# VH-VL binders against Mitochondrial intermembrane space cysteine motif-containing protein MIX23 (MIX23): the designs that were tried, part 33

Target 1, 196 residues: Mitochondrial intermembrane space cysteine motif-containing protein MIX23 (MIX23), of Saccharomyces cerevisiae (p38162)
Amino acid sequence: MVDNRRTFTAPQSLLETNLTFPNDEPSLTTITVTRERCVDPSLIDSFLRFLRHGSDDIIRQKLNNYRKGSINGKNKCKEFLKQELYPNWQIRNNIISFCEKEAAEMKNETDQQCGNNKKTTAEPLIDARIDPYAARERAEKQEAQYKDWTKVTEWVANNRKIEQILTSTTEGILRQNCEQNNDYLKEFTQFCKDNS
Short names: E, the ipSAE of ESMFold2; O, the ipSAE of OpenDDE; V2, 0.75 times the mean of E and O plus 0.25 times the DockQ between their complexes.

## First folded at step 15 (VH-VL; framework fv_oberotatug)

Design w8 (from r3 with light chain A50Y S53D N92D S93R; at its last look DockQ between E and O 0.58; V2 from the best seeds 0.00; counts 0 for: pae E 11.6 > 2)
Fold by OpenDDE, look of step 15:
Structure w8 (fold): chain C 196 residues (1-196), chain A 121 residues (1-121), chain B 107 residues (1-107)
Amino acid sequence: as target 1 above (196 residues)
Amino acid sequence: EVQLVESGGGLVKPGGSLRLSCAASGFTFSDAWMSWVRQAPGKGLEWVGRIYSSTDGGTTDYAAPVQGRFTISRDDSKNTLYLQMNSLKTEDTAVYYCTTGRWSGFYFDYWGQGTLVTVSS
Amino acid sequence: DVQMTQSPSSLSASVGDRVTITCRASQGISRYLSWYQQRPGKAPNLLIYYASDLQSGVPSRFSGSGSGTDFTLTISTLQPEDFATYYCQQYDRYPWTFGQGTKVEIK
């Protein structure tokens, strides 16, 4: 199994904010994501929660803060987007994407193990009549792998949905407080391309 | 094989100090979140505190009863976890377990044998 | 703090019995719950994490279920080595908290 891992760091702008985070949540500034942590997403979820603390009200407040004292409020909005919002979105998307890729790999591995096209080097088919314990163990292992794949897949789907909702809501806020005719999602897509 | 071995427990008077150590082996210690859990004689389990991996920032959190008195630290070069206990109280009497969660660190898949700390006059 | 309440505090059962232990959280903790087994004079062992995921090496007779506030640990067929104290633990919020324990005794 290829030990795939990737480290993510929260944007500095988020860390420098005077925002009071709930004391009951871990303050993760950096996280290393692995397949195992996708299967058990508790840590990743904590990190994502931290990144998502930008409720609509918080985002509005931040935007207002950026606009305060500025002669050109539009320029300040751009700074906020590029320095704080888009990096935050990108990190979250990248984390979800990492787990998505892992899920795909897990599926492939499972399919290869269950598929008839077992390369000749595949473990001999254990006849349950000859060794029922070994057969059961193998079945359990396969079931566990399938379960893990399903979990990760569902987690990814759910988080994609959440991200869609959050970005849509935020876009609405941006249109109200910044440039009304700007396509912020397109801009974000371009941002991701430029910073990939 | 993963091994956690606690040491440093003993008898101490109220108001005293004690330092526990946990020697870790069989896994990449520097990547692991570590925690202390204690168990008073005949009682249940109580989370004491945890420390992040160094790669994840090494942040510590503590349970309220030990906040300000206990300090968790780690020496990755020695694969050792520490619990510095100051201003000890009789209520701190317990078996102290060194624990680790291999992945998230939020739950504990490995435990030491524990070391007994007795705070008594 | 999130309070974890286990039920029952103790139970008597025989080998071969189905045993069910419940854990209730004072507030929603999603699936961030683990179960431990502790035999007398021993350190706890992890059985279940993320409410229903079986720890590697743990017999399949153990299973966990639940989400939100109500969780269940089930032993489908009690074995002699299963007589122990069981604890639930939430890790949704700090401080992490344990249930008071459930002692499974031989009938």
Scores: ipSAE 0.758, ipTM 0.901, lowest interface PAE 0.8, mean pLDDT 90
Fold by ESMFold2, look of step 15:
Structure w8 (fold): chain C 196 residues (1-196), chain A 121 residues (1-121), chain B 107 residues (1-107)
Amino acid sequence: as target 1 above (196 residues)
Amino acid sequence: EVQLVESGGGLVKPGGSLRLSCAASGFTFSDAWMSWVRQAPGKGLEWVGRIYSSTDGGTTDYAAPVQGRFTISRDDSKNTLYLQMNSLKTEDTAVYYCTTGRWSGFYFDYWGQGTLVTVSS
Amino acid sequence: DVQMTQSPSSLSASVGDRVTITCRASQGISRYLSWYQQRPGKAPNLLIYYASDLQSGVPSRFSGSGSGTDFTLTISTLQPEDFATYYCQQYDRYPWTFGQGTKVEIK
């Protein structure tokens, strides 16, 4: 089925960059994320790698370019954050959140089929006694759905950890090279509210 | 049922050109990444190139040996994938498979029967 | 490029045998590995993706395992229709690369 999907496009600033990316990966500028792609996340991981490389991984180069190009009294770091870094972080966060929502839906669907949220007695066993092949097929389908749910929830948890480490490391670099007293992570949270 | 049917293979001289087609059915073609994979006689599999789904931008990527000589295109209104092969070399001799990574584009869920391209002398 | 090396290049086996084929990546590819079967005169077909997940319709006698650089395909009880060439393919990073193949022949 094709009932939940979202399309994400790399930030304009990354599309305009002339920086060389490692591993000679071709630019993946747009992806559509679906439940199936959350279950086998190879495409999503490739896109997240592209976004991370074009931002956090080369942040010192990016900051240097802004310093060289700005002399009109504007905050060079503020321009970089709002035009390049925070949009990149937001896209990555939204991709991970899409798969998190899909995992929650997977569990809700499986729980409704199994009656886990309902008060049940012995009625579910009656189908196995009437048609053991049909009951076995249903059990195999339920097991497959929980496996998919497990894969997506583990991917989400892992990527939440990666993003926390990356954004915390980047915050340290920003304090070294920009405003030392700024709370960049809280500022990002506000950016997301303003650009929802 | 997913089906991929290649056509357009044949014998061609070095330096010549050939156009392969792949008719697709049984899935939403515009949502699919499509690839060409080839297999030289008695040899293993080699990825040739891919075209992104139209919803993911529709751009193309190629393996180094064919870069600049081969062009992949798609016509979503006809559910057809194309491979234009120019400046053919004897080492391009292979069975060419149309493949789809319906949702991921990174591994190949379904394969056509293949069409033979022979480039001789 | 990630180079994929399969072992063995060929093997002889009897119906009922357990068969194990290995695939090594030249650098870590996490679990982004697929296995294909190609019967003589036919197109390849997907057996396994994500190192261990069976494609729909693939018999349970096929299994995959591994992570990082070392992967295995196992056929627990070889059947007559399993005499074929098997390929691994990595899909962690571009370009997508295949192993050289492992031919499983009748003893």
Scores: ipSAE 0.006, ipTM 0.585, lowest interface PAE 11.6, mean pLDDT 82
ESMFold2 (binder alone), look of step 15: mean pLDDT 92; pTM 0.934

## First folded at step 16 (VH-VL; framework fv_oberotatug)

Design x1 (from w2 with heavy chain S104K; at its last look DockQ between E and O 0.08; V2 from the best seeds 0.00; counts 0 for: pae E 7.5 > 2, placed apart)
Fold by ESMFold2, look of step 16:
Structure x1 (fold): chain C 196 residues (1-196), chain A 121 residues (1-121), chain B 107 residues (1-107)
Amino acid sequence: as target 1 above (196 residues)
Amino acid sequence: EVQLVESGGGLVKPGGSLRLSCAASGFTFSDAWMSWVRQAPGKGLEWVGRIYSSTDGGTTYYAAPVQGRFTISRDDSKNTLYLQMNSLKTEDTAVYYCTTARWKGFYFDYWGQGTLVTVSS
Amino acid sequence: DVQMTQSPSSLSASVGDRVTITCRASQGISRYLSWYQQRPGKAPNLLIYYASDLQSGVPSRFSGSGSGTDFTLTISTLQPEDFATYYCQQYDKYPWTFGQGTKVEIK
């Protein structure tokens, strides 16, 4: 089959921000996400930290900077949301979703190898008797594949939780500094539909 | 079989320059992240710097002691990694290893046998 | 920078012994830790990545565990070829840093 890969680019507004990043680390401006990078997510985690630090982690500072930059002094919250925050949220969400899709595909691929219940469930005993090393090698390979699936699934669950915490905290800050009665998460959902 | 072969080491005086090469085979070099790691005689390992694959932007990052003096580059058509070393100091004396940091992470899954650089008067 | 501290700095053990080496990070590094073996006069070899995953071809007597700041490399039944220096390395935050090494001497 085809090699599943997807390239993500940091929002231009983030690259123009004069803000301090953790560890003063030169983060990638683009990342190509593959199944292998979902399994060992060090690079993806670095990119997500870069995106989060340039948005949710410093949102009060960003909101203040946006208001100071307004020509007539009016609140520019809606512009900030559409140009900076929601695009950043969308990129992070899409990266996590890519790895979630890869985990599902890993499981389907491994289940097809193991799910031959009408064909070979009884045959492992015969195969092991004839060639015990081949039977052991197959079992070890399948175990390794499910281990990778488990790692990616746990990573996805953890990052979904992190995103929920960050976006919930950010919604509270937006209510304090922008429109109190606005449903920002519903707005984000609509933004994603409009900018698929 | 993955193979990394360093060359270009030797004796050089302080303030001098030297260029190391690493010939790679047995893997898709253009997809690999590459690093240099050094080891002073009788001492531990010290990361020198890395270069991403071309598809990941080809950017470099250096450890503080060598920043501004060392330059990592790659030639994907020749499967070769380079380390240009300028303004050498006696503390740069070490065996220099070429390593892969394949796209699965920042750890070093394959190492060359190293080339010795000696910086002395 | 994340400082990596190994314990012990050296140890003496006999063939067949269980050997445990620890590595502590000065900051949380999740599971982004690798272990290397360097035999005398040789280049290092990767043993373990992602704290606990064995590199292909590494004997199952090697195992790794830990997350956050505290990590352990275990050799369940020491063999003569395991006489070496062992290094941990974090790959969570630049600059990538190694522990100072643990020398395992077989007596």
Scores: ipSAE 0.042, ipTM 0.663, lowest interface PAE 7.5, mean pLDDT 83
Fold by OpenDDE, look of step 16:
Structure x1 (fold): chain C 196 residues (1-196), chain A 121 residues (1-121), chain B 107 residues (1-107)
Amino acid sequence: as target 1 above (196 residues)
Amino acid sequence: EVQLVESGGGLVKPGGSLRLSCAASGFTFSDAWMSWVRQAPGKGLEWVGRIYSSTDGGTTYYAAPVQGRFTISRDDSKNTLYLQMNSLKTEDTAVYYCTTARWKGFYFDYWGQGTLVTVSS
Amino acid sequence: DVQMTQSPSSLSASVGDRVTITCRASQGISRYLSWYQQRPGKAPNLLIYYASDLQSGVPSRFSGSGSGTDFTLTISTLQPEDFATYYCQQYDKYPWTFGQGTKVEIK
């Protein structure tokens, strides 16, 4: 089993906020994501909540602060996007992507164990007639693995949708407060490519 | 066990106001994204609106027919979801369901039994 | 808005029959579709989510398929308790929208 892990750190701009998050560990500024934590995403969820804590109003407020403080409000808006917003989005997306990859690997591993894929490393099938207990145990283990995969898959799907909704909503706010005709999602995509 | 119990329904005149409540139990309410769905008598289901969890910003979305008239809110300390309905119309007559999903879900795993709102002169 | 069109609006079937209900979205909604069952006088129950994932506790005779714009709910062997109204719902775009419903009646 490949021990995949990745560590993520919250952007400094979030750490400087006076925001209090209920039910979250105030000290959770860094998280190491593993397969196990994807299966039980409680800690990841807390971290994502922390990162996502930019209600539309908070974003508007931040944008207003950038706009009022500079004669060149448009340039400051761009700076805000590149230095604060897009990095935040990228971290969240990267976390979700990590779990997505893990889900894919889990599926492959489980399929191989169940004989659904190329039997290169599949354990021999235990004949239930020979050892019914071992066969049942194996079946239960396989079921558990698929269940875990399902959980991670659902978690990823839900969080992808959340991100889509949040970024779409934020884009609307950006268009109102920054450049109206800018494709911020496209810009973000480019940002991710440039910083991958 | 997840339970959702709606209350506050009744008869109201057009132009009137009504506040519905949904008492939630059996799950961490503060983490749940909640929705209202209504169903006019003998008709289909209609999404009314949704509110994010407080931890996710508490953002609300509304269907066009209720936009500007209805307000969804929540009190996490009371595990209660609200639907403030103003400027009620006859077309708002329906059973109103409180719904929730698994944490961060977008489909409705759980439903209350609903509360009937009748708007009539 | 995404319009969800179910077909048929109603159907008559017998116990043991295979029943198929279709839901068509006016635009692509990926897999963000759920199916609900509503019995008379009851609240809806979730059957399928993500177009094909079976809700826990739902009998395996229910299945969902499709992606994009065309979706199908199938009851492989209709049971007496399955006579109800079924609704599809998209949650890809706001506002979320339901199909008009399909009433499955006893023949």
Scores: ipSAE 0.015, ipTM 0.569, lowest interface PAE 7.0, mean pLDDT 86
ESMFold2 (binder alone), look of step 16: mean pLDDT 90; pTM 0.926

Design x2 (from w2 with heavy chain W103Y; at its last look DockQ between E and O 0.58; V2 from the best seeds 0.00; counts 0 for: pae E 8.9 > 2)
Fold by OpenDDE, look of step 16:
Structure x2 (fold): chain C 196 residues (1-196), chain A 121 residues (1-121), chain B 107 residues (1-107)
Amino acid sequence: as target 1 above (196 residues)
Amino acid sequence: EVQLVESGGGLVKPGGSLRLSCAASGFTFSDAWMSWVRQAPGKGLEWVGRIYSSTDGGTTYYAAPVQGRFTISRDDSKNTLYLQMNSLKTEDTAVYYCTTARYSGFYFDYWGQGTLVTVSS
Amino acid sequence: DVQMTQSPSSLSASVGDRVTITCRASQGISRYLSWYQQRPGKAPNLLIYYASDLQSGVPSRFSGSGSGTDFTLTISTLQPEDFATYYCQQYDKYPWTFGQGTKVEIK
């Protein structure tokens, strides 16, 4: 199995904030994500919570500060988006996407092991009549693998929903405080393409 | 097979210092969060502190009772976890366990057999 | 700090019995709870993590349930090797804290 891993670091702008974080993981600014950590997403959840602490109120406050302190408030908004907001969103999305890919791979591997895919590398089926214990063990292992896949899949789905809510809410704030007619989600998509 | 072997425990006077070691094997040590948990004689379990994996920054966090007195460190080249204990108190008397959190970082999937530290005048 | 209160502190049971141990957190900790077994003179062993996930190698007679503040460890059919002290641990908030333990003794 390919040891697939990726390291993520919180944006510097987030680290420089005077935000008080709950007793979650204030010192966790970098994490290496692996398949195992997608299966048990406790650590990833902690990191995502940290990244998500840029509450709507904080965003509003920052935007207001930019508007009041700058002759060209529009330019400040643009800087905020490119230097702080979009990088944060991108990191979160990249983490979720990593686990999503892992889930897909997990399913493929499990399907192959279960004989659902015609690959020559599939483990031989154990005849329960020959060795019922081995057959049961295999069945249990397969069940566990599918369980893990399901867990990761559900986790991804849930976090995608959360991200959608957060980005939509923030977009509303941006329209109120920056450019009203701008498509910030589209801009973010382009940002991700440019920085991929 | 995952193995954790603590060493360095013994008798020490109040105010003294002691350094515990934990030799790890059977897993990628550099990827694992490590913790110390202690247990006073006849009492329950108490978390002492943790250190991140090297891949996650290697930062440490301590329980309040040991904050400023104890230091956790790791040498990945030696697959060894350390607990430097300074200004020891009688209340620090306990079996000290080395623990792993290979993936989650938060719960302890493997434990050593522990080493006894006795702080007594 | 999050206080973890286990109930009961001790219980007597016979082989074959169903045993239930509860752990209550002083505040909501979601599902970030683990259960450990400690046999006399031995180091603890992880049984359950994330409130209900069974650690690999642990017998299926062990199960965990709960979320928020109330959690339960269940042994469906007590075995001779299950006489031990059990601890819950929260890892939602620092410092990580353990329950005071539940000793399961032979009747």
Scores: ipSAE 0.772, ipTM 0.901, lowest interface PAE 1.0, mean pLDDT 91
Fold by ESMFold2, look of step 16:
Structure x2 (fold): chain C 196 residues (1-196), chain A 121 residues (1-121), chain B 107 residues (1-107)
Amino acid sequence: as target 1 above (196 residues)
Amino acid sequence: EVQLVESGGGLVKPGGSLRLSCAASGFTFSDAWMSWVRQAPGKGLEWVGRIYSSTDGGTTYYAAPVQGRFTISRDDSKNTLYLQMNSLKTEDTAVYYCTTARYSGFYFDYWGQGTLVTVSS
Amino acid sequence: DVQMTQSPSSLSASVGDRVTITCRASQGISRYLSWYQQRPGKAPNLLIYYASDLQSGVPSRFSGSGSGTDFTLTISTLQPEDFATYYCQQYDKYPWTFGQGTKVEIK
């Protein structure tokens, strides 16, 4: 019943850009994220790099272009934020959150199998004196499951840190080039509530 | 069991064209990423290009030596991957392997046995 | 392009030996490295992905380690079927590139 698969599409404004990317990575318009792709995150990392490069990495150039292209105003920051930046941030956060939820589910599944969660009817402990091959097989499976959980948890932590650094840097640039007294991160959280 | 069977290799003169096919079975082809990898006689492995699954956008990417000359396509209804090779050069002489990454990463978890393409006068 | 350099290019070993093959990337590739085995006249087969994870059906005598630029494939007790050429491959940055190969021959 729980959906362990989710598809994400790049924001329309980024799809219309013709930017040249530093690593010659092709434009990736849509990805499907699964638990397995959280465990080996090379595709997800490529998509996140694409999103970051088309937004936070070039924020000053985008803000300058908005000013140059404006006929009826000097500051088009509100349009840029709500049409380009916040949708981009939201997609990146939703991808990271998907893998975070998958990591939590891996942990719960493994804890039930290993008896670490006494709330559940965990699988019976296999007695190696009775079935030594089954006991060895279960031990190897348990170790592999915790290894996967560790990999995804570390990936999530690293990407949460990257996102905080990027959005903090971008907020500073926005304060310099747009409204100084606006709480952009609070505004983003409200954007996410309004666009859930 | 996963099986990949390449076909369509042969002898071709420089400037000619050839189309390779890869018949796939034993997995959900429409969800798989597919690649072509080649190996010149007595040499190492060289990635040629890849095509994403339809669910991941179905886009292609090519190595520089073949960009503009080779085209990767797929027919999910036939479980078949294609490599159209145009403007062939002698340096394209190689065994061409069909490979998969199915649902995980950009590495190649299953390989066909390869088909030989020889480009010579 | 990320250049992958394997060391050694070839080696001679006996059944039962511990064999270590290294692979160095010209740029950091995190843990996005795979290892392949190719027996003479055969297609490659995947041994290791994500630097250290064994592919299903690969014997536990194979192990991988490393991150960043330096990676190692180890065969703890070489078997007769392990005489082959081994390739590393990075899958972090396009184009995906292979090392030049390491041929493991019977001494």
Scores: ipSAE 0.011, ipTM 0.638, lowest interface PAE 8.9, mean pLDDT 83
ESMFold2 (binder alone), look of step 16: mean pLDDT 91; pTM 0.929

Design x3 (from w2 with heavy chain R102W W103R; at its last look DockQ between E and O 0.52; V2 from the best seeds 0.00; counts 0 for: pae E 7.2 > 2)
Fold by OpenDDE, look of step 16:
Structure x3 (fold): chain C 196 residues (1-196), chain A 121 residues (1-121), chain B 107 residues (1-107)
Amino acid sequence: as target 1 above (196 residues)
Amino acid sequence: EVQLVESGGGLVKPGGSLRLSCAASGFTFSDAWMSWVRQAPGKGLEWVGRIYSSTDGGTTYYAAPVQGRFTISRDDSKNTLYLQMNSLKTEDTAVYYCTTAWRSGFYFDYWGQGTLVTVSS
Amino acid sequence: DVQMTQSPSSLSASVGDRVTITCRASQGISRYLSWYQQRPGKAPNLLIYYASDLQSGVPSRFSGSGSGTDFTLTISTLQPEDFATYYCQQYDKYPWTFGQGTKVEIK
């Protein structure tokens, strides 16, 4: 098994805020994501919650501060987006994407083990008539693996939905407070490409 | 096989200090969140504190009753977890368990056998 | 702090019985709940994590269910080795807290 790992650090701008965060994981500013942590997403969830605490009100407040404090409010808004908002979104998306990739790999591995795909490293089939216990154990293990895959897949799907809602809401705020005709989601997509 | 072996427990007077150690083996220690959990004689389990894995920053958090008195640390080169206990109180009398949480870090998948700390005049 | 209340505090059962232990949180903790078994004179062992996920090596007669505030540990068919004290633990919020325990005794 390829030990895939990736470390994520919260944006500095978030760390510098005087915001009160929920008492779930206040000191968690960096995490290493692994397949196992995708299967049990408790830690990742805590980190994502932390990253998501930039509530709409906070974003509005920050945007207002940038607009009022600068002669060129539009430029400050752009800086906010590139230095704070988009990096935050990118980190969250990257975490979710990591687990998504892991889910895909999990499925492939399990399919191969179950003989559903081209067997590259197939364990010998245990004849249940010869060793019913071993056969059952294998079946249970496979079932467990599929269960884990399902869990990660569902987790990814749910978090994608959450991110969609959050970004959509924020885009509305940006249109009201920055540039009304700007495609912020497209801009974010480009941002991700440029910083990948 | 994962093994956790606590040591350093004993009898101490109120106001005294004690340092517990936990020797870990059978897993990548540097990747594991570690915690201390204690159990007073005939009582339930009480979380004492945790330390992040080195890969996750190694930060500590403590339960209120031990905050400011206890310090958790780790030496990854020695695969050892520590609990420095200062200003000990009678209420600190308990079996202290070293625990690991190699996945989420939030629940304890492996436990040591514990070491008894008795605080008595 | 999140208070975890287990019920019952103790129960008597026979081998082969179905045993159910409940744990109630004073506030919503999602699924961030684990169950432990502690035999006399031994360290606790993890049974269930994330409310319903069975720890590797734990017999399938153990199962966990629940979310939010109400959780249940079930032993489908009690075995001799299952006479022990069981604890729930929440890890949604700091400080992490345990239930007071449920002692399962031989009838």
Scores: ipSAE 0.772, ipTM 0.905, lowest interface PAE 0.9, mean pLDDT 91
Fold by ESMFold2, look of step 16:
Structure x3 (fold): chain C 196 residues (1-196), chain A 121 residues (1-121), chain B 107 residues (1-107)
Amino acid sequence: as target 1 above (196 residues)
Amino acid sequence: EVQLVESGGGLVKPGGSLRLSCAASGFTFSDAWMSWVRQAPGKGLEWVGRIYSSTDGGTTYYAAPVQGRFTISRDDSKNTLYLQMNSLKTEDTAVYYCTTAWRSGFYFDYWGQGTLVTVSS
Amino acid sequence: DVQMTQSPSSLSASVGDRVTITCRASQGISRYLSWYQQRPGKAPNLLIYYASDLQSGVPSRFSGSGSGTDFTLTISTLQPEDFATYYCQQYDKYPWTFGQGTKVEIK
């Protein structure tokens, strides 16, 4: 059963490059993210590694290539940002946000069932008396759902930290190699609003 | 009920070719990532390669010992996975298992019974 | 390639014993580790994925733990049907690789 899902495709710039990766990792150009794939994030992690390697990890190489194509390197920086970097950052953010939304929804679903059970005493007693195996199964399912929520929440927090580190490092490199006084993170925020 | 049934194993001489089939049922085959795993007689398990689901582009990846000699393909209209084995070596002698990872794509939920491939002079 | 080393290679145990099998990766694989059981003459079947998550239908006497490079499969109370060979498999980095196996034999 698929309830909520979203498909993500690598930016066109990555699809058109002949990049060689440090590890011989298979290229994942498109993934479909589901709640289950947030709980076991191996596919998502592989795709995020692909996106990060094709952008932030090799940003100096990318910037050098853009500069070779223009006397005015500053205009080429702006092209690189809008064509390659910001779309890549946006896809990574959208993937992480999808799993964050799924985690919140998992918690709301379980909390609503737990809150309803807490407000009544007769129904739980009657259910356990009539079918004690169903009462135990319900409690075990609820505990498993909170464990899944915890795993996704921790994955989201970790990846938010990774993204902060990567984008902060990249901003520093952009200031050294492009416009020094530009607020690249604010510009990215505006890019996301313009391209949502 | 998920079922995977391999066929096409047998005896073949070194340098020969063989095509294995895996008939699948009990799940949506087109959404499944499929793999081949082999086990030499009396030995451990070795991953051979995988093919993505058709919905994820259907691309393949192979372990180094079989790269360029083996080809994985799928026919979603027949719910069938294939392994074309060319330039066979005695080291390819093994039971070949069809496996699926239809939920996550990376670990093997269900396995077939296996089919024996013997490569000998 | 990530090399997976299981220990012990074999062990003898009695019904009711607690059994522990270790799997070590040559490099960090996070929690992307699965465990399989293979009874004699049968295909493997999945026990555990994501290092510690039990596959549906697997008895609760099986448990997994670990992250990074060191992982453990535990059978809390060995049953007659648990005499088999157990394999770990990493799925963090291609190629996906298996441990050499641990044969659990009746004493």
Scores: ipSAE 0.039, ipTM 0.637, lowest interface PAE 7.2, mean pLDDT 83
ESMFold2 (binder alone), look of step 16: mean pLDDT 91; pTM 0.929

